# Ledger of designs, part 30: VH-VL binders against Imidazole glycerol phosphate synthase subunit HisH (hisH)

Target 1, 208 residues: Imidazole glycerol phosphate synthase subunit HisH (hisH), of Pelagibacter ubique (q4fnt5)
Amino acid sequence: MNVTIVDYNSGNISSVINSFKEVAKDKVNIEVTSDLNKIRSSDKVVLPGQGSFKSCVDALNAINGLVETLNEFTVTNKKPLLGICVGLQMFADLGYEETETKGLGWISGKVSKIDNQNNKFKLPHIGWNEINIVKESKIFEGIKNKSHMYFVHSYEFIPDDKSVISATTDYSSNIVCSVEKENIFGTQFHPEKSDKLGLKIIENFLNL
Key: E = the ipSAE of ESMFold2; O = the ipSAE of OpenDDE; V2 = 0.75 times the mean of E and O plus 0.25 times the DockQ between their complexes.

## First folded at step 18 (VH-VL; framework fv_cemiplimab)

Design j3 (from j1 with heavy chain T104R D106Y, light chain Y92S S93N; at its last look DockQ between E and O 0.15; V2 from the best seeds 0.00; counts 0 for: pae E 15.7 > 2, grease 19 > 18.9, SAP .536 > .496, placed apart)
Fold by OpenDDE, look of step 18:
Structure j3 (fold): chain C 208 residues (1-208), chain A 125 residues (1-125), chain B 107 residues (1-107)
Amino acid sequence: as target 1 above (208 residues)
Amino acid sequence: EVQLLESGGVLVQPGGSLRLSCAASGFTFSDYYMSWVRQAPGKGLEWVSYISYSGSRIYFADSVKGRFTISRDNSKNTLYLQMNSLKGEDTAVYYCAREGWTFRGYWYYYAFDIWGQGTLVTVSS
Amino acid sequence: DIQMTQSPSSLSASVGDSITITCRASQSISSYLNWYQQKPGKAPNLLIYAASSLQSGVPSRFSGSGSGTDFTLTIRTLQPEDFATYYCQQSSNTPFTFGPGTVVDFR
């Protein structure tokens, strides 16, 4: 099995790489690349994202053919893809971090700044928080409801279709922290930073 | 009831091989790391090995590395320990143990919260 | 590897006594310290995890404290069923290591 972690200059993805390699060991071949052929031939793809929505989208677009390749992989061929943090956010139609930016549009919705209720809540949301699993998810196998995951974000994905939501977390409001739509998986939290349970989520994805 | 039950412990000659089994019940087996811990007669506890949820992560104590293998069959709720090239110092009661976990503060903490009653392996000529 | 030590190796006490067992790690293990009770011919039972958290079902007379390298297990108002061997165990790093044990017997 070949899994590609897309390296498109989306910030420091070393933690993602290390965690996935650790979980995969010799059972799964982990590729870290933006090579289009590698992505096309992969069985699964991980789309990480650090920084702003705009910066990540711009970074994707800066690589000729990458978005199209990801579309082919995810939408046309329906192969498993996991978006992490901003990677999840890019599933949206539009993001409003820095400026209105067009996302990948894989899941209808928008990415907006978390309402901090006039500074009642500090942004970014950083640290451990419980996830509320609201529907069964393949990547949440063995993950108990109210498990703690590690978050680092100031923006939230608001899907139009609420049925894609697999988990939420309470911070200022009920924030979406995981989505599942067919072959598309996304986590707002960082499973690579969420200890053994986060690694289990990674494992679940790798074993899809 | 949550339970672990070891089996397979017998008398074996030095250099011999033996496979231990641990049957789990009362909980979702695949949701936990599992470990083997052994105790020589009249001695303390020694961690031997652990295996992750589906076996992607495996670690061994140096004392058994290269000789022992750990595996699990989640469909059978069973943990295994294959012991090769057995030595006299491997004589011990072998416990299988579940690695339970709890979140406190900013971290998850892990402990062997469920133990089997152990199975005795005796390596002697 | 992280070396674990315990003190004392054995102690004698009476029912109703309060006793303290110490455990030391060769390096800092933060709060990744567990305590187990083992009776002869039986498997160990988890008493304390994360240095100070009482395992479900364990009597409140058991308590753990400490962080870093020095830890203590305290048993208040020792009961007859408390006479056993107690082990500390670090869960910070592999290989996981146990203390040598402390035998608590009748005075």
Scores: ipSAE 0.443, ipTM 0.827, lowest interface PAE 1.4, mean pLDDT 95
Fold by ESMFold2, look of step 18:
Structure j3 (fold): chain C 208 residues (1-208), chain A 125 residues (1-125), chain B 107 residues (1-107)
Amino acid sequence: as target 1 above (208 residues)
Amino acid sequence: EVQLLESGGVLVQPGGSLRLSCAASGFTFSDYYMSWVRQAPGKGLEWVSYISYSGSRIYFADSVKGRFTISRDNSKNTLYLQMNSLKGEDTAVYYCAREGWTFRGYWYYYAFDIWGQGTLVTVSS
Amino acid sequence: DIQMTQSPSSLSASVGDSITITCRASQSISSYLNWYQQKPGKAPNLLIYAASSLQSGVPSRFSGSGSGTDFTLTIRTLQPEDFATYYCQQSSNTPFTFGPGTVVDFR
């Protein structure tokens, strides 16, 4: 099996690369590339993202044919894809960080600034926080409810269809921190920075 | 008090079938890959199969592929090995093993850190 | 499949001796090598994982080293309970193969 971590020049993805290669061992071939043919032929894709919604979307669009290839892989061919942090956020129709920006549109919804309740809660939401697993989940197999994951974000994904939500975290409100819709998986937290439980989530994804 | 206890090993004729069980206790069974490892009399250790946390990933050694199946019931903390079309070469003590893991630096390391005491399967006559 | 060899196949030693067992892989396995001890009629016990990391509860007289294709297990100041068979095992690639074992007998 071949799994591609998309390298589209947006943010430092070294922790993602290292964590996936650690879990993969000799079970899964991990490639790090933006080569369209490699992505098309992959069994699974990982879409990381760091920075703003707009900067990540712009970086994807700057690579000719990449968004089209990801759409074909994900929507047409229904192959497994995991979005991490801004990678999850880009599933939305629209993001409002910096300016209104059109996302990938794979999961209807929007990305908006976390309501910090009149400065009661600092932004960004940084550090370890527990998750509430709200439905059966392939990537949370063997993960206890209320486990802690690592967060760093100021914007939240708000899907229109609540049935896609697989986990939430409590920070000012119940913030969506994971979605799971057919072949599309996403986490707002960073599994690559969430110690052994994060590595188990990565392994669950690789084992789909 | 982490324990693995195999059961079901008996004498069986060539071509026969047998199911082994492994009862786990003292740890969260669903957090671990599980393996079967066997040892023929007077011989070394041979890895047979593993199964992932949920059962979604399963691998077999070539010597048993197509004849053995592996399963788990996480609600009962039990690992199973169904052995079909048994041959004399399948005679062995069968161990249930937990694949323990740790994260050091940026590397994840696997090892069989907990073993059962084994159950003897004899294929003859 | 990755073939594992061990040397020596057997050795005789006295309590207090320092011994070394060598394990060789047919291709690079990085540091994905484990060492197990097995006494007659009993299950194996993990001694060393990741080539050099001591399993919890294992005495410090055991140590492991190596990477790539060549690995060693060293037992310093051999004790009566150390007379056993020792196996290396690679966890780099399926099938996860074991070495043929090294029998450490009392002289």
Scores: ipSAE 0.006, ipTM 0.463, lowest interface PAE 15.7, mean pLDDT 88
ESMFold2 (binder alone), look of step 18: mean pLDDT 92; pTM 0.943

Design j4 (from j1 with light chain Y92R F96Y; at its last look DockQ between E and O 0.10; V2 from the best seeds 0.00; counts 0 for: pae E 13.7 > 2, placed apart)
Fold by OpenDDE, look of step 18:
Structure j4 (fold): chain C 208 residues (1-208), chain A 125 residues (1-125), chain B 107 residues (1-107)
Amino acid sequence: as target 1 above (208 residues)
Amino acid sequence: EVQLLESGGVLVQPGGSLRLSCAASGFTFSDYYMSWVRQAPGKGLEWVSYISYSGSRIYFADSVKGRFTISRDNSKNTLYLQMNSLKGEDTAVYYCAREGWTFTGDWYYYAFDIWGQGTLVTVSS
Amino acid sequence: DIQMTQSPSSLSASVGDSITITCRASQSISSYLNWYQQKPGKAPNLLIYAASSLQSGVPSRFSGSGSGTDFTLTIRTLQPEDFATYYCQQSRSTPYTFGPGTVVDFR
């Protein structure tokens, strides 16, 4: 099995790489690349993202053919893809961080700044928080409801279709922290930073 | 009731092989890392190996590395320890243990919260 | 590997006594320290996890403290059933390692 972690200059993805390699061991081949052919031929893809929505989208677009390749992989061929943090956010139609930016449009919705209720809540949301599993998800196998995951974000994905939501977390409001739509998986939290339970989620994805 | 039950411990000659089993019940087996811990007669506890939820992560103590294999069958709720090239110093009661976990507000911490009764492996000529 | 030590190796006490067992790690293990109780012919039982958290079902007379390299297990009012061997164990990194144990017997 070949799994590609897409390296498109979306920030420091070393933690993602290390965690996935740790879980994969010698059972799964982990590629870290933006090579289009490798992505196309992969069995699964991980789309990480750090920084702003705009910066990540711009970074994707800066690599000729990458978005098209990801579309082919995810939408056309229906192969498993996991978006992490901004990677999840890019599933949206539009993001409003920095400026209105078009996302990948894989899951209808938008990415907006979390309402901090006049500074009642500090942004970014950083640290451990419970997830509310609201729908069965393949990547949540063995994950108990109310498990703590590690978050680092100021924006939230608001899907139009609420049925894609697999988990939420309470911060200021009930915000989406995980989605599942067919072969598309996304986490707002960082499973790579969520200790063994986060590794379990990674393992679940790798074993799809 | 949460329970672990080891089996397979017998007398074996040096250089021999033996497979231990640990049957789990009362909990979702696949949700936990599982470990083997052994205790030589009259001695302390020694961690031997652990295996992750589906077996993607496996680690061994240096004392058994290359000789022992750990595996699990989640469909049978069973943990295994294949022991090859056994030595006298491998003589011990072998415990299977569940690696439980708790979030304490700042981090997850892990401990062997469930133990089997142990099974005695004796390596002797 | 992280080496674990305990002191004392054995102690004698009476029912009602308060006793303290120490555990030391060769390097910092933060709070990744567990305490176990083992009686002869029986499997170990978890007492304390995360250095100071009491395992469910364990009497409150047991307490753990410490962080980094030095840890203590305290039994405030020793009961007859508390006479056993106690082990500390670091869960910070593999290989997981146990202390050599402390035998608590009757005076």
Scores: ipSAE 0.394, ipTM 0.812, lowest interface PAE 1.5, mean pLDDT 95
Fold by ESMFold2, look of step 18:
Structure j4 (fold): chain C 208 residues (1-208), chain A 125 residues (1-125), chain B 107 residues (1-107)
Amino acid sequence: as target 1 above (208 residues)
Amino acid sequence: EVQLLESGGVLVQPGGSLRLSCAASGFTFSDYYMSWVRQAPGKGLEWVSYISYSGSRIYFADSVKGRFTISRDNSKNTLYLQMNSLKGEDTAVYYCAREGWTFTGDWYYYAFDIWGQGTLVTVSS
Amino acid sequence: DIQMTQSPSSLSASVGDSITITCRASQSISSYLNWYQQKPGKAPNLLIYAASSLQSGVPSRFSGSGSGTDFTLTIRTLQPEDFATYYCQQSRSTPYTFGPGTVVDFR
C-alpha cells in the first residue's frame, strides 16, 4: 500500500512524517512528495497544514495541477484522505484567517476565529484537551470518549452539515475537532503530537 | 520529593557497549517525556535523545544516531540508554532529565525541569 | 539544526552587581527559549522557561526577555549563590540545542 503525505511547503511536517513512518513500518509505503503522478497512484493521501488558512491555500495553488489532482483523488475517485489541522480547515468553502480565502470546498462550511468570549478564553487553543466523540468513526476505533488530544489553533471549522462532525472539544464553545464524510477525514488536533492515542488514529487511517 | 538517579557510568574501551539506568521517584513517571543530556568534561551541554510517555516516539541527536537506543519501563519508573560502538567523544557526564510542560499565555512550553545528578562515562583505551 | 550562541563567554562580577547575558538563535525560535544555571560538579537547574517565565522557586532578581532570535538573561543584585555557568536552550525543534554557556565568576 502506498500513502502519500503531500509536501506543498506547508511548514514543518517532520512530526507527521515520523509518526506515519513509525506506524507504517515495512507494511505501508509512505511517500512525501507533491509529484502529481505519485499522488494519483496513491491508495491514501495525507494533507497536513501549518500556518494560516491563506498561506496553505496559496501554497497548494502555487503547485500547478495539485489542487485538481487532489480533487480527482478525493471527490471523483473517493479515495481516503486525512487533513490535519489547517489541512482539515481547507476542506471548507471559505476561510477568514488574514483575509477571506476560498478553500477546497470538499465539505461545505467556513473557517472563522474562535470566539474568545470577550477575552475570557485565550487564543490559541493550546495543549491537551478532551474530545467528545459524537458518532461512529473509522479513525476513532479503539479510542474512548473523553480521550485527550493535542491542540494548537486560533480558528475553527464550522461545517454546514452537522452529520459530518465526528468529534468536538470544549474550549470556549463546542468546537468541531474532527470530521468524517465518506472517504474524507480530518482532525483539528495533531495526532502526530497526541502520543499513543494519536498513533492509534494514524494506524486506524492506514488500515482503512 | 521528585528525584532522578542515574547509574551505570564506568570506564569503557572504544568500541564497547554500556547501559545506563535512571530511576525516577516522587512523580507519575508515565506522564512525562524523558531525555538524556550529556556534558563532556569542561564542555557545554548536549541533548542526546528523548522518549515519549509510552516509548512510541523516540528521537536522537545525529552524533549518536544508529549507536544508541533509548527505552523506558513505566512499571519500574526507569529510563534506559543503551550505548554501543562507543567513541572517545562519548566521554561525558550523562544526565537524565524530565521534560516538564506548562501553559504560559496562549502556548504550551517544554523545559527540562528535573535533572538527575549524572553518571560519568569514560571511553578510553 | 538551530545553532545557539551566547555572549559573553565569561565575565567577572561582584556581589551586588547587575549583569546581562545574551543568547542568539540562528533562526527564529519564537519564545521557545529556556535558561539553566549550573554550579561546578552539579546538575543544571531550570531558571526560566518560555523566554521570560520564572520557574517555581527562582528568585525575582532573575529575569528573561526576548523573542525570535535575540534573548537576554538579567540578574539584578548578584548574590554569592549566583556565581555559576548559565546556558540557554531552544526547545522549538529537535535536536534541542544549548548555547555554549556563560561563566559568571567571582571577582
Scores: ipSAE 0.007, ipTM 0.470, lowest interface PAE 13.7, mean pLDDT 89
ESMFold2 (binder alone), look of step 18: mean pLDDT 93; pTM 0.951

Design j5 (from z2 with heavy chain S30R I58K, light chain S93D; at its last look DockQ between E and O 0.86; V2 from the best seeds 0.00; counts 0 for: pae E 7.6 > 2)
Fold by OpenDDE, look of step 19:
Structure j5 (fold): chain C 208 residues (1-208), chain A 125 residues (1-125), chain B 107 residues (1-107)
Amino acid sequence: as target 1 above (208 residues)
Amino acid sequence: EVQLLESGGVLVQPGGSLRLSCAASGFTFRNYYMSWVRQAPGKGLEWVSYISYSGSRKYFADSVKGRFTISRDNSKNTLYLQMNSLKGEDTAVYYCAREGWTFTGKWYYYAFDIWGQGTLVTVSS
Amino acid sequence: DIQMTQSPSSLSASVGDSITITCRASQSIRSYLNWYQQKPGKAPNLLIYAASSLQSGVPSRFSGSGSGTDFTLTIRTLQPEDFATYYCQQSYDTPFTFGPGTVVDFR
C-alpha cells in the first residue's frame, strides 16, 4: 500500500510525516511529495495544513496540476483522503481568513473565524480539548467519546450538510472538529499531536 | 516567571549511566514539546532529543539512539533524560529547552524560546 | 540531515558598527530558521524566529532576513552587550541542526 502525504508548502509537516511513518512501520509505504504521478497512483492521500486558509490554498494553486490531481483522486476515483487542520478546512467552498478565498469545494460549506465572544475566549484555540463523537466514523474506531485531542486553530469549518459531521468540540461554541463524507475524512485537531489516541486515528485511516 | 532548571550533571566513567532532570515552572508544561540540547566544551550546539506533550512520541539524534531515553512527568512538571552507555564524546553541558510556537499570520513556527541554565555531564576514565 | 553553515566563523567590530552574519542550509528550509545569541557560560537566547520575526524583548537593532537556503542576521549600531556567539538553527525537519556559530568580538 502506498500513502502520499502531500508536500505543497503548507507549513512544517515534520510531525505529520513522523507520526505516519511511526504508525505505518514496514506495512505501508509513506511517500512525501507533490509529484502528481505519485499522488495519482497512491492508494491513500493525506492533506496537511498548518497556517492560514488563504496561504494553504495559494500554496496548492502554486503547483500546476495539483488541485486537478487531487480532484481526480478524491472526487473522480473516490480514493481515501484525510485532511488535517487547514487540510480539512480546504474542503469548503469558501474561506474567510485574511480574504475571501475559494476552497476545494468537496464538502459544501464555509470556513469562518471562531466567535470568541468579544475576547472572552482566546484565539487561537490551542491545546487539549475533548471531542464529542456524534456519528460513527471509520477513523474513530477504538476511540472513546470525550477523548482529548490537540487543537491549533482560529477558524472553523461550517458545513451546509450537518450529516457529514462526525465529531465536535466545545470552545466558545459547538465547533466541528471532524467530518466524514464517503472517502473523504477530515480532522480539525491534529492527530499527529494527539499522542496514542491520535496515532490510533492515523492507524484507522491507514487500515481503511 | 517562566523557568527551566536542569540538574543531575556529574562525572561518570565510560559505559556508565546518568539521569538528568529539568524542572519547569511558570507555564503549562503539558502544552509544549520539550527538547534536550547539548554543547561540548568549546563547541557548538547539538540537538539531542525531543518528547511530545504526554510523552507518547520521542525522537533522538543518531548519535544517541539506543543509548538515551527521554521522558516526562507532567504532574511534576519535570523532563528527564536517561543516558546509558555513556561515551567520552557525550561530555557536554546539557540544556533543556521548551519548543515554543508562534503564528505569524500565515504559518506556525517553532523555536527554543526558553532554556535552562544547563548541567555539565563529564564522561572520563 | 540538513547541514547548516555560517559565515564568517568570527568577526571583530566596534560599538556602533553594523554587522551581518550569514547562514546557509544544505536544502530549502523555507522560513523555518531561528537565530540564537549565547554569551560565555550562559544558555542561548532566542533572537529571531521564522527567519525574520523578532522575539519579544529583543532590541529592534536585531533583524533577520532570507528564505529557502540563505539567511542573514543583521545587528545595527552594535552595543557592548552584543558581543557574543550567534547560532542559526533550522526547525524545518528532524534532526534539528544548528550552524557552527559566529563569534562576534570587540575590535
Scores: ipSAE 0.043, ipTM 0.689, lowest interface PAE 3.1, mean pLDDT 94
Fold by ESMFold2, look of step 18:
Structure j5 (fold): chain C 208 residues (1-208), chain A 125 residues (1-125), chain B 107 residues (1-107)
Amino acid sequence: as target 1 above (208 residues)
Amino acid sequence: EVQLLESGGVLVQPGGSLRLSCAASGFTFRNYYMSWVRQAPGKGLEWVSYISYSGSRKYFADSVKGRFTISRDNSKNTLYLQMNSLKGEDTAVYYCAREGWTFTGKWYYYAFDIWGQGTLVTVSS
Amino acid sequence: DIQMTQSPSSLSASVGDSITITCRASQSIRSYLNWYQQKPGKAPNLLIYAASSLQSGVPSRFSGSGSGTDFTLTIRTLQPEDFATYYCQQSYDTPFTFGPGTVVDFR
């Protein structure tokens, strides 16, 4: 089995690479590339992002044919994809970080700055916080409600369809921290930085 | 005030053991990876080890692997380095360092953004 | 492990000079390169991250450039407090290895 972590200059993805390889060991081949043919032939894709919404979208678009290839993989062929942090946010139609930017449009919604309630809540939302698992989810197998995950973000994904929400976290308001729509999985938290339980989520994704 | 304070550096015989401590204050300790970086007298910086947020993942330089262990107590905001089977080449100032997030306006990066004052370990017979 | 080298190992300069220090990685690290300054008897401090971004509080006379394998730290109009040792460090992949350092001495 071949799983590709898309390397599109999306910030420092070394923790993502290392965590996936640690879980995969010798049983799953982890490719780190933007090569379109390798992405097309993958069994699963991981889309990371550790930057602004605009910077990550611009970086995807800078690689000729990449967005089209991801659309084919994800929407047309319905193969498993996991978006991490801004990777999840890019599922939206529009993001408002820096400027209004068109996302991938895979899950209708928008990305907006977290309302810090007149500086009552520090931005970015950094550190460990509890998640509320709100529905059955393939990637949360063996993960208990109120488990802690690691967050670093100032913007939140607001989906139009509430049924895609698989988990929330409480910071200022109830913030969507995970989505699941058929083959499309996303976490706002960083499973690669969430220690043992984060590695369990990675394992669950690899075992889909 | 964000602060890291190392302690425990002393003179030790070759083959001996020593535990270093690093007390953290002014930030949420459990939210950061922590490292030990050492510097032999008159020499450059050498990364020694780092430890994940909960302590579940630990990494070591080849020069110390199997001899040193790293741990943290998030309830006490303290990082530890247990050094066993010490050699003359382990003589150095040992720094505690925080791996912090830095932001360019576009991307997030990691850097050692906070350092302690260092504690001197001398391994001599 | 990613190997880091620096050039020169030392240099002599006067107040007011402009100097450059080169850092090379054994493989591409894109822009994941940090620079640290260390004065005698003190801990290092972060100067530049992401190859070219200045840490808060660092004077604008410091600048960094480069990507891939080759990087440069430049100090323009050298000040008395700039006589120190400078280290590059890659933050691309663990372990986050350091260059051997460049000593900048007063003439």
Scores: ipSAE 0.097, ipTM 0.686, lowest interface PAE 5.6, mean pLDDT 91
ESMFold2 (binder alone), look of step 18: mean pLDDT 92; pTM 0.947
OpenDDE, look of step 18: ipSAE 0.018; ipTM 0.621
ESMFold2, look of step 19: ipSAE 0.030; ipTM 0.630
ESMFold2 (binder alone), look of step 19: mean pLDDT 92; pTM 0.946

